VHH binders against p49116. Designs and how they scored, part 291

Target 1, 238 residues: p49116
Amino acid sequence: EGPLLSDTHVTFKLTMPSPMPEYLNVHYICESASRLLFLSMHWARSIPAFQALGQDCNTSLVRACWNELFTLGLAQCAQVMSLSTILAAIVNHLQNSIQEDKLSGDRIKQVMEHIWKLQEFCNSMAKLDIDGYEYAYLKAIVLFSPDHPGLTSTSQIEKFQEKAQMELQDYVQKTYSEDTYRLARILVRLPALRLMSSNITEELFFTGLIGNVSIDSIIPYILKMETAEYNGQITGAS
Short names: E, the ipSAE of ESMFold2; O, the ipSAE of OpenDDE; V2, 0.75 times the mean of E and O plus 0.25 times the DockQ between their complexes.

## First folded at step 16 (VHH)

Design N36 (framework vhh_7qbe_3)
Fold by ESMFold2-Fast, scan of step 16:
Structure N36 (fold): chain B 238 residues (1-238), chain A 119 residues (1-119)
Amino acid sequence: as target 1 above (238 residues)
Amino acid sequence: QLQLVESGGGLVQAGGSLRLSCTASGNDYAMGWFRQGPGKEREFVASISRASSYTYYADSVKGRFTISRDNAKNTLYLQMNSLKSEDTAVYYCAADQYGRYRAPNYDYWGKGTRVTVSS
């Protein structure tokens, strides 16, 4: 009927922990990443089409795509996060682990390749100067992916994804009318998100989580949080 | 709130050059220049994306004006060459919060800097 996304769904503002420590540590990185993750899940929850799919489907979709949403969020919020500084700190820590023989060379190579893929993705998005509306639709395309194993309501999910694609096309054609190939350049960036391991993302950004808690295990709880609790996590209110 | 402050306006002879600057309190924005001449509506002049990958110009200034930015200094520039009497206007710096260099409307505006081109 109406549009998939309203103007309220385009606003995506991350508030970083302040001040940034002189030397980055696991806790600062984890808090920053957690705020982005919570913002991303709160964003998804606010979409009427997402709500209409029901709680079980919502949980399954976010479990399947949280790493893609998180990575798009990293690209969108790269400046606010000083993402390059965070990644440099992670690389320095990994190089120290190599010198101390604390981690296997094969594992370190795998993690470094993931960081390279992440940097290339974020650089590609930055060079395309993806705007907030484009990011909102890309996140919607990723969220409403009907091709994840075990999903129910796949035909409805596919219709919402097609709606997101159509609205993105309409937006780009109207806003950037002189650039006939912009949509194609944007869409060819999306497959790279599927090449990035959610397990490695967890190790890089969420090592500060208490206990042996996985992102997969906390997703149902975050999706059920009341708005005030979401806002507390996003802003880091004491 | 984003703050924008324009500078560099003045009196210049037709055929001359002038560079305008706009200092911003942040750099995570698409930015543009607009102008309003005596007895005229405010009109678009030029815009630039956040990473400077894309620029867009009004037909009336294309080939004469160049927009650029220095994100490390939070500064936007407009280099104006081959100035004409019709370029006489107050020039305004503007920013779009969503990063659209082709925004239908801009969220933040400076107070303007006056450019007078004499014959």
Scores: ipSAE 0.724, ipTM 0.882, lowest interface PAE 0.9, mean pLDDT 89

Design N37 (framework vhh_7qbe_3)
Fold by ESMFold2-Fast, scan of step 16:
Formats: structure tokens, sequence, C-alpha cells
Structure N37 (fold): chain B 238 residues (1-238), chain A 119 residues (1-119)
């Protein structure tokens, strides 16, 4: 068969809500994060290999890995998002909550540790200057993870993951032929994604979601969206 | 659409130095310098990754030219030392949308700035 990803699957363009407000608020952060999440799910849906697995398997895969895809997306889009500014605003809010005795110190410590891990991950990816092709393959590797509980078609998922790994290797060896250790340097970044809590990600970025919805609950809905609705979510139109 | 504007070209004597600048309307790109001399095809000179962690140089300019960038100013630089008559060319700034400092082809191009090296 042909390649797992085509050039159309490498393009990953986040459109931010415009303009950035004078004072960052939960609504702006949530809208920005939602656009990235929707873009990430639309990206996954566009892959023929993903479509071939069927709707139930697709839903299970995305439910298992959305936090990993979202975090890779945060790293890839850190500059267009002004992610450092968003994280600074979240930190300021948390420090004010400590000062006013509104949240427990233990909970704030857990959240601050998550923010630090996220910042370190994004900084490491930035220093490696991961390109768009490398990001696309890294996202494919985490998407086609056969080791999540409850998955069906695990043999097929593993084959797609191995294909993603092989195509990343071929790409890096051809494009950065002078840098023998680049692939290894990139791949050792991936385990950190599984150590980041999806619950804390949800608390930091998606607190503004209407109707007490969890990311788990909206994933099947997003995956069923028509392209026009999907584009509307990414650009802020309904 | 990304806009690239080169400046700093001019006439310089062999053995001299010159610094080229390229002002971009954005900074989330891998960037490079290319040149086209009289009667020659466009050739690669140097490239730099988005955060400036990686650079790459054509063999003809290694040790003489230095590429750098200031992302706060959205500006790319090419410091040219020990200039030779063979360096006479129009120099073009280029950017890759995927962040590949080793891109096989670049997506965005400036209009160029002329450098003439006299004997």
Amino acid sequence: as target 1 above (238 residues)
Amino acid sequence: QLQLVESGGGLVQAGGSLRLSCTASGNDYAMGWFRQGPGKEREFVASISRSASYTYYADSVKGRFTISRDNAKNTLYLQMNSLKSEDTAVYYCAADQYGRYRAPNYDYWGKGTRVTVSS
C-alpha cells in the first residue's frame, strides 16, 4: 500500500480567536484549546488508515490518546497560541487562589507540576526544532497505539503504528542525513506524553465547556461532525 | 501570506565583509539564504531552524558566512566575511512553512538584494 500520510496530512494550521483579549479569561483559553482539539480530531479523521479501522475503534483510539495528541498540538502550535502567555495567566490565577485559601495546596502542587511538565515538553520540542512532517508522524505513532485497554483490531493498529515509525525513520534519514542521532532524540520525547494527566489537562484548558461535558463525552460527537461544522469549530463559526 | 524583504546589499571589495538582513512578517518558519550569480542557476547558501538550534551551510561558504536570526525582530541575517568575486549574486531570503531547515524546496521568497564583489 501507499504511504500512511500524504502531504495533505502534514498541514496543521491553527486559527486563533481574534483578537487576544486584554485580560485572559477562561472563555478565551477554552475556545483556543477547543479549536486545537477539534483540529487534532479532524486531522485524525482525515487519515485513510484511521477511517479503515471503523467508527467504534476510532472512538476508542481517540478517547485513549486525545491528551497525547492535544499536548503534541500545544507544542507544535505553541507560538501561534502564545502558549507561554496562556500558561503564565493560569499560574497567576493559581497563585491568587493559594493566597485567598480557595484551593488546597496539594491540588495546586499537582497542577503546577503538570504545567512544569508541559512547559518542559514544549521547550524540548522547540529546541529540537521538530518540523511539520516529524510532528505528523509523531501524532500518528501516538494515535495508532495498540496497547490501550479495550481496543479491537489491535493487530491492524500495531501495523499502522509500525508503518508510521518506518516512514518517520525514512523521512528523518533522508531529510537530516548529517544528523545520525536525530530520530532517537525525537522518539525518546514520546514516553513523557503518557505521564501527563488528561484530567489535569481538562481542568487547565477546558473549564469553560458548557453543560458539565467531559472530553470523553464529546469525542464521539466531534468525530461524527460534518466537515463544515468541523471547520466552523476551528475558525470560531458555528 | 508571508512577506520577506531583503536589505544590506551593495558593492564591496574582495576580502571585505557585508551583512544582509531579511525582515519577515512572521517568525514561525525555517529560513534560508539562496543566491543567483550572473549566468548561473539559483544555489543554496545557508539555512537556520525556527529556534536557531540548527544551521546548515553550502560547502562554498563554510567558515566565511554565518547565518543567524532574531525572532523578536522577525529578522534573518547573513554575515558574509572574506568575500570573493565568486560571491557576486542577487541574494534571496526564503522560508519553509513546515519548519524544515533542510527543505528540498522553500515556499516563500523575497525579491532579493544585489551583492557585487570587486577585485
Scores: ipSAE 0.791, ipTM 0.907, lowest interface PAE 0.6, mean pLDDT 89

Design N38 (framework vhh_7qbe_3)
Fold by ESMFold2-Fast, scan of step 16:
Structure N38 (fold): chain B 238 residues (1-238), chain A 119 residues (1-119)
Amino acid sequence: as target 1 above (238 residues)
Amino acid sequence: QLQLVESGGGLVQAGGSLRLSCTASGNDYAMGWFRQGPGKEREFVASISRSTSYTYYADSVKGRFTISRDNAKNTLYLQMNSLKSEDTAVYYCAADQYGRYRAPNYDYWGKGTRVTVSS
């Protein structure tokens, strides 16, 4: 029918907790990451094609891809988040954990490798100067992934993914007509998202969550959250 | 709201050089220069992406003008060399909120700085 995404789905504005503390702590990092996660899920649920799949499929899709959406969000919002500063603080904390023998060397190696992969991804996206329209379509491509285990309605999901790919291609060819290979450079970045562990992302960015809750367990609650409740979370008001 | 302020315009002899500057209240934008000559439509001059990886130039200025930016200073530059009488115009700084250095329409505009090239 009509386009998969409207202009309203391109706007992606992260409101950071204010003020930024003099020294970064787990609370500030967790609050910042939670706002980005909530924004990402709110973005997804606002898409008519996503709504049309039904709540069970919506939950399954977001549970499968939240780490990919979150990582794209980190790249898109890297400047407003001062992501490089956050990652430096996490690295310093990890180096202190090595010195104090609080974590196994193998675990620290896995976490450091994840941080380097994340930095490489964000740097490559920054160097490509991915615009807001391109980010919206990349998020739609990863959201409508039909190849996650346990999904129903896979044929409809695949059609929405193909529609996202077609609309991205049309956008890039029209907007950056002089750059024949731009689309290829953008698309080859996506496989790296599947190589990043959601468990390590939780450990790095959501350590401040109290009550030992997982992102997987809160996804259904965020997706059914009313707009007022969502705004309360993102603004820090109840 | 993003504020853009141009400077560096003036009178210059044909074959001369000028450097225009645009100070911005932020740097998370694709930016460009446009101009409007006497009795002419506003036309694109040059653009630059957020990271400076991509630049684009109008054919009329390619090889003579260089666009650059200093993101630490939130400043955009246009180095204009080998100026011609046809380059006489009011030059406008513009920014795109979505980071499109080839935006069909720019969201933010300065008030312009005048460049006059005499024979």
Scores: ipSAE 0.739, ipTM 0.891, lowest interface PAE 0.9, mean pLDDT 89

Design N39 (framework vhh_7qbe_3)
Fold by ESMFold2-Fast, scan of step 16:
Structure N39 (fold): chain B 238 residues (1-238), chain A 119 residues (1-119)
Amino acid sequence: as target 1 above (238 residues)
Amino acid sequence: QLQLVESGGGLVQAGGSLRLSCTASGNDYAMGWFRQGPGKEREFVASISRSNSYTYYADSVKGRFTISRDNAKNTLYLQMNSLKSEDTAVYYCAADQYGRYRAPNYDYWGKGTRVTVSS
């Protein structure tokens, strides 16, 4: 009945691993990415509408959209993460893999295209100077996406997505009243999220996960964590 | 948490110019300038978004004042031209953690720098 998001859903604070290594490595990148992933899952779980869909639907939604949420989180937290430095380190690692004949040219091309798309997306969001309220609503729009295969309760999901779109429109029109086309500029950025492969994101940012653990396999676990466990993952506290 | 320190205030004659600076301990913020004149409430002057893409000005300063920032130096500027006696005020630097250059309220504030415009 009330608003989809409250002011508490706007706060999105990433705590980076400390200390930062002298040279970036796969473990530091993986832990940084894992903290952002946990923060994004905790954010989604805090939304009453999300909880109202029930556990099975909640898990299916997040498994379908985690890459979109993660990418929005990368854009929002790009400065805190020093994302440009992380991406440069990943590119250097890929160049070394070419030299050592560990990857095919076709695979390297796919991964480099993904990195270019990611940089393009983050740069476009930075130029638009998307604020915290706008990021919260964009995350809600991608979270409540009714068009992923295999979803149940799609009518209710669509209702929540429409509510997110309506509240974003109201916010932008009231806050940036002199900028008639701001909402349109923001919304046309969203389709680019669907062009980015979750498998390549996993390879770039989560290579440090041991035991053949996929993001798909950890999502249900993350969603069931107690608040204290979430806080531990976000801050690195045991 | 975030610290803001203003500088550059002083005495200037009507029609003159001054540049105010605000040094911040971080730069992932929308920022603005406010002022409070003698016997008046604090009023908005100008604001700027995180990446310098957007600025907004109070009608009373449009065409005379220019807001800018250097994110590499964590410094916000207010270039004040064609100063009037009505511009006499303590000028405050402010920051919004949500990145709203049109924020209704700002989260962080400096202590202010005094500008006196003589006739």
Scores: ipSAE 0.740, ipTM 0.893, lowest interface PAE 0.8, mean pLDDT 89

Design N4 (framework vhh_7qbe_3)
Fold by ESMFold2-Fast, scan of step 16:
Structure N4 (fold): chain B 238 residues (1-238), chain A 119 residues (1-119)
Amino acid sequence: as target 1 above (238 residues)
Amino acid sequence: QLQLVESGGGLVQAGGSLRLSCTASGEDYAMGWFRQGPGKEREFVASISRSSSYTYYADSVKGRFTISRDNAKNTLYLQMNSLKSEDTAVYYCAADQYGRYRAPNYDYWGKGTRVTVSS
């Protein structure tokens, strides 16, 4: 059996909407986030091991882990997205909302705590200088998580996760041979992803979605898109 | 496509110092310095990760050379101290698109800047 990931799975290039508006708005943030989400799902569906699990399992896996994949994508694409600027704009909006309308104080606190956790995660990944190969394997480890409630084919999913872990270990040991504990430093960052609320991620990044649709509800449709439609979404050509 | 432009090369006496610069047309790359001396193969000198958290040096330059970067200016530096005649070479700036400061090969290369150390 060949490797879980090929070099085509390491390339992860986000194309941002242009031009960037003078003042950030919910539509620009939502379009940027949607492009990253579509890129992440296109990445997942291109993996032969993922395809081999079948449509129902693929849908269940992505529904369970899309927020973890999205958060890893935010960290990986933080520079091209100017993520710090987007988060600062969201924080400023929330602070203004506190002054104008105090009815959702507890919710605003939860959202602010989520933003601080997200910033800490992205800063930690940046300080570790996680490379593109490491990001690809971390996304694969997250994607092939056998421990989500309600999953079928958990033995096959676990096999693919273990393969991702082995290939990451081999990569890090070969590439950063002098840094004995790099792998451990990277892996201890992963549990934080499961502390991130998918509902709060939707509120922060996907508020501009028309028709009041949830990410959970659109996942099956995105996974069924033809390649041309996928490319249109990630480049904004459609 | 990424462009890299080196500067700061010149003639310097043994024991002297020189600082090389490399300006990149883009951001978010792991970067390194390589050199090629007269009649020699190109060799690795030093590298630095995207955020400057990690650096790596060839044994021949450890303690004498310091790699650094200013990400706001998209500029990479190599501070060369205690220069030896063996450091005479054309110095090349290189960048890796995947952010590997220990890349097995680099994607982008500058045209080089010449350093001559007189003895």
Scores: ipSAE 0.780, ipTM 0.908, lowest interface PAE 0.6, mean pLDDT 89

Design N40 (framework vhh_7qbe_3)
Fold by ESMFold2-Fast, scan of step 16:
Structure N40 (fold): chain B 238 residues (1-238), chain A 119 residues (1-119)
Amino acid sequence: as target 1 above (238 residues)
Amino acid sequence: QLQLVESGGGLVQAGGSLRLSCTASGNDYAMGWFRQGPGKEREFVASISRSDSYTYYADSVKGRFTISRDNAKNTLYLQMNSLKSEDTAVYYCAADQYGRYRAPNYDYWGKGTRVTVSS
């Protein structure tokens, strides 16, 4: 049967809000993160194998892995986002919150550890020079994860994950034939994604969301959006 | 959409050195140099990954040419040493939109800069 991903699934183009404000604020960070999240979900929706699993399974998969997909997207789009600048602004805000006794020391420690883990992950991906095809397959491996609690259709999800792994292996062996251990170096980065808290990701990047709703609660609605509504979210037109 | 502009070409004596530059409108690309000599097809010369952690060279230029980049300046370089008459060609800067430094085909191309190596 045909490949899990086509060349159309490799393209992943984030459009940043314009203009960039003089001072980074929670609204700009939230808008940028929301565009990346919408792009990531639209990417998942475009995969025929994902569509074939059905709406309920699709919702469960994305709810389970959105933070992993989002983090891979942060790494892939780190340059276009100026992610290092965003993280520096977040750190500065946290530092000011300590001085004003607005946050507990334990919470600050958790958030700082999360930022360090995120930076380490993004740096490791940059050092490996992960290409667009490799990112697409890593996202597919994460998306088609059969081992999240509460999932149905786990045998079919597992087959799609194995297909993603096989196609990644074939791609890397063909494209980077002289780098015998490249695939292993790439795959050992993935477990770190599951150690990162989705709650802390929401606090860092989505604090500006109106209505104080969780990302988990809005996922079903994003997945049901028509192309025009989705494009409005990506470009900031609403 | 990506614009690539080569410079640094010229006439150089065999055994000499020359440095080519390519200015790009962006830097989130794997990039490479290709060349086309008189009566020949376009051939691969060298490539470099987005972070410059990986380079790849054609056997004909290994040990003589060095590819490098300055991402802060959006500039790609090709340092050519121990030039031979066989290196005479139009040199093209190219970029891959997916970041593959071993791309089968490159998506964006400059107009080229001519290098002539005299006897």
Scores: ipSAE 0.660, ipTM 0.860, lowest interface PAE 1.3, mean pLDDT 89

Design N41 (framework vhh_7qbe_3; at its last look DockQ between E and O 0.96; V2 from the best seeds 0.82)
Fold by OpenDDE, look of step 17:
Structure N41 (fold): chain B 238 residues (1-238), chain A 119 residues (1-119)
Amino acid sequence: as target 1 above (238 residues)
Amino acid sequence: QLQLVESGGGLVQAGGSLRLSCTASGNDYAMGWFRQGPGKEREFVASISRSESYTYYADSVKGRFTISRDNAKNTLYLQMNSLKSEDTAVYYCAADQYGRYRAPNYDYWGKGTRVTVSS
């Protein structure tokens, strides 16, 4: 069998909406997030192993891990997105809701903690200077996680995850041979992704654009979207 | 496409110091220095990660050269101390688009700046 990932899977280029507004409004944030989500989903779709699982299984996988993939995407694209500025804008928008007493104290705390976790995760990844290859393999490891409830073909999924892990190990050993513990430092960051709420992520990044529609419900449509249609969405939104 | 422009090269006496600069049109890259001496192949000198968390040096320059960067200025530096005649070379700035400070192949290269160390 060939490698799980190829060089084509390393490229992960996010195109931001243009022009950037002086004030980052909810629409710009949601559009940016949507582009990242689409890019992440289509990245997954481009992996032969993902296709080999079949439509039902691979859709279930994405539903289970979209928040983690999205978060890794945020970290990877943090600079081009100006993520810190986006998060600050989100906080500012939330302040309006707080002033209007639309949120309970507990909910405010929960949302702020989530934002903190996102920022912390992305900062930690930046400090580790995770490269494009490592991000690709980390996303693959997250994608092919067999421990989500309701999955079929768990043996195959596990096999693909192991393959991703092995390829990452080989890559790190080859590329960063002087840093013996780099692999461990990278992998130990993955548990942080599981502590993040998909619901809160959805509310922060997507509610202003998709309204009451859940990310879960649109994932099958995103996965079936043609590349040309995807590109049209990217160019049409700018 | 990233543009890299080296500066700071010149003539220096053995034991002297020199500081090279590389101005980049962006700062979202792992960057490094290479050099090519007379009649020699291009060789790795030093590299630095995007966040400056990691640096790497060739054995021949360890303890004498220091690589650093200022992301706000989009500038890469190479402080060269205790220079030797064998350090004479054209020095090149390079950048990796994938953020690998240990990149096997860098994607972008400057035109180089000449350093001559006299005995």
Scores: ipSAE 0.870, ipTM 0.941, lowest interface PAE 0.5, mean pLDDT 93
Fold by ESMFold2-Fast, scan of step 16:
Structure N41 (fold): chain B 238 residues (1-238), chain A 119 residues (1-119)
Amino acid sequence: as target 1 above (238 residues)
Amino acid sequence: QLQLVESGGGLVQAGGSLRLSCTASGNDYAMGWFRQGPGKEREFVASISRSESYTYYADSVKGRFTISRDNAKNTLYLQMNSLKSEDTAVYYCAADQYGRYRAPNYDYWGKGTRVTVSS
C-alpha cells in the first residue's frame, strides 16, 4: 500500500530563536524546546498512516511518546541548537543550586543522571552519524508503538511500526550496503529513550511555560493547529 | 543556502601528491569529493560522514586517497597520493543536507578545482 513515509517526511528543519542571548536563560531554552516540540508534532500529524488512526488515537500516541520524539529531535538538531551549550548551562545552574542548598541532593542526583543519559544518547547518535532518513524511520518506530497502556487500534499501530522497521531495514541495506551491522547498531539505541523521565524533560526544557501548562495538556491543541498558526510558532512572526 | 569553495588544484607529476581543500559555510553535512575528467561523466571519489566516523572510497582511489575534515574550520580535505594520469579531472566538493555520506545525489556543489597529472 505504498511507503509509510515519503521524502517530504524526511525534511526536519528547526529554526532557532535569534539572536542567542549572551547568557542563556530559561526563556530562550523554553522557546527553543517549544519550537522543536511543535516541529515534532507537526511532523507526526503529516503522516497519512497517523491521520488514518483518528484523532483520539493520535492524541493518545503522542501523549505516550512525546518525550521519545523530543529526545530524538534533540539528537537530530543538536548542532543547530548548540545543545551541548544548553546542557552545560543547566549543569552549571544545578551545581550552584547544590552550593546554595536550594535543592535536595537526591533531586539533583536524579536530574544529573537524566542529563547524563541524554548526553550519552545524543553522543551515541552523533557517533553513528544517523542520517535524516534514518531519523525519520526511528521517529516513526517510536510514534507507532503499540505497547503503551490505554491504546485502542493496537493491531493497526503494530502494523505501521512493523512497516517502519521494514522500510528502515530496506533503506539502510541499500544505502549503507558495506556496513552489514549498521541497522542493529542503530536499533539498540532505541530502548534508552524509554528510560528517560518525561517529567524531568519537562522540568529541564519547558519550565518557562507560563501558567504551569503541562505538555500533556497542550498536545491536543498542537495536533489541531492550522498550518499558518503552526508556522508562526516555529519561525516566530517578525 | 550552503556555499562550498574548493582550492588546492594544480599541475603535479605522476607519482606525486596534492591536498585539496573545500571551505564550507556550515559543517552539519555529510560531504564528498567527485571528479569529472575530459569527455567523461562526473564520478564519485570519496565521502565522509559529519562526525568522521565513516568514510567511503571509489575502488579506483582506495589506498591512494584519504578524505578528512576539520569541523572547527568548516573544511573538507582530500589527500591525493601516488597520482596517475587517470586522476586528471576537475574535482568538486559536495554536501548532503540529510547527512548521507552514501547519498545517491548530493544537494550542494562547489564550482570545482582543476588537477592535471603530467607524465
Scores: ipSAE 0.796, ipTM 0.913, lowest interface PAE 0.6, mean pLDDT 89
Fold by ESMFold2, look of step 17:
Structure N41 (fold): chain B 238 residues (1-238), chain A 119 residues (1-119)
Amino acid sequence: as target 1 above (238 residues)
Amino acid sequence: QLQLVESGGGLVQAGGSLRLSCTASGNDYAMGWFRQGPGKEREFVASISRSESYTYYADSVKGRFTISRDNAKNTLYLQMNSLKSEDTAVYYCAADQYGRYRAPNYDYWGKGTRVTVSS
């Protein structure tokens, strides 16, 4: 009954905590990341196709893909967030943790590899100049992934993903008709998202929020929040 | 609100060169140049992506005009060589908030700078 996404779903404006401190701290990083997470969840919730799947399916989908949506959001908002500066601050804090023996050598290597993969992904997306429409369709393709275990309505989810793929294809061909291979270059970047660890993302960006509560456990509450409530973002509320 | 201010327009003899500049209040945009000649519709001239990885030119200016940008200075440039009388127009700087270097329409526009090419 119409396109999967409208112009409302293309607008994705992240507002950073103000003022930005001279030296980034855990509170600023966690607040910035929380704003992006809530923006991403509310973006998903605003899609009529998502709404049509029902609340239980919505929760299951977002639990399965929140880290991929978050990672796409980091790439899309990397300049506004000063993401390279945030990641540098995180690396400095990890070096302090080594000196204090708070992390195992294997864990530190795993976390550093994850940071490198994240930086590479964001840089590759910037070099392709992925636009706001393309990001919206890529997020929809990631959101409507039918191949996660435990999902119901997988046939309908697959239909919505195919529609997102078709709309991305049509958009790219119309807008960038001179670049015949742009769609292929964009799509080849998506597999890197599956290499991102939810646990490490929580550790890097949500240390002030999480405690003993995972993002998985708070997703139902985030999806029920009114948009006005997200400015008062809850920490560990579930 | 993004602000765009063009400069560098003027009178030039055919075959000459001129460089236009556009100072912006930010650099997180895909940008382009358009022009409107006497009695004509505004037409696309050139565009450049946010990262500078991609440029695109109208056929009428390929090989003669070069678009570039300096993101550290928030400035867009158009180097115009081998100018012809048909290049006489008001040249406009434009920006797309969604980062489309081939946007069908642009969100922000400068007031324009006049280029006159005498024969």
Scores: ipSAE 0.675, ipTM 0.860, lowest interface PAE 1.0, mean pLDDT 87
ESMFold2 (binder alone), look of step 17: mean pLDDT 85; pTM 0.870

Design N42 (framework vhh_7qbe_3)
Fold by ESMFold2-Fast, scan of step 16:
Structure N42 (fold): chain B 238 residues (1-238), chain A 119 residues (1-119)
Amino acid sequence: as target 1 above (238 residues)
Amino acid sequence: QLQLVESGGGLVQAGGSLRLSCTASGNDYAMGWFRQGPGKEREFVASISRSQSYTYYADSVKGRFTISRDNAKNTLYLQMNSLKSEDTAVYYCAADQYGRYRAPNYDYWGKGTRVTVSS
């Protein structure tokens, strides 16, 4: 019993690598994105309901939704990241690659469409002025998605998602009481997250990863590392 | 730590106008104006969201006061028209770290600027 999220789950502070280089490079973008991904996994691990599902379920959930969590994180941290500047640099690099025939036109079109979808999503969230509490609940709704293929414990995951939805509704109705349609405007933004390719996100933001390392392959290691950090401070953690 | 500095207060005759300004060390915040009159509790006046898509006003100031901001200058404004003696107060600039333009409590506060409306 008790709320799904506490005030500690609302705080989401990204620390950027410093200094920002004069010319954006793959390493700076990759380090910035990796910090955001790490912060997102750390956030998920701090939720008691998430830990209660067990490590195998936790790994499966994050593998299924990391791109959605990451995209919400990009929107929430767009200003601190100077995301518009990063995306402009990526677009400029892609346009130069077209001129030099380094990449196929079809691939560049796919990547440009992804960037436009990402910009539209971030702009819609900015125009709605989504606050930190709303972001925390939206992240919980996408984290506790029972409809990904291969998941176990789907009934419990669904109950946690419904709890997240109910707590978001209560928060919005209490905080923005005179804006009767705010919750609906917020929730209809979520389906767009499922249309964004995790493969293209990896190419745009994680190209600096060494070897054959994919985000999918590192997720269990990061989740285990985060759990170890908090075991001594969280009563009842397994 | 966010720092907020108010200016623009002064003496004005009833029916007159004043514009208050608040300079902030950052702009990624929902911001608002509060006031405290003689012998009264601090009360909400107006707030504005980070993107300026949403504003919210206390009933006592609707139609008379306008809140606005210039994010490029990190400055918040309150245009006060048709001033009444009951508008006499110290006006405080405040900011919410979570971006709530209808925050129940604000995290950062200025030191205030005094507005006196004479009859």
Scores: ipSAE 0.710, ipTM 0.880, lowest interface PAE 0.9, mean pLDDT 87

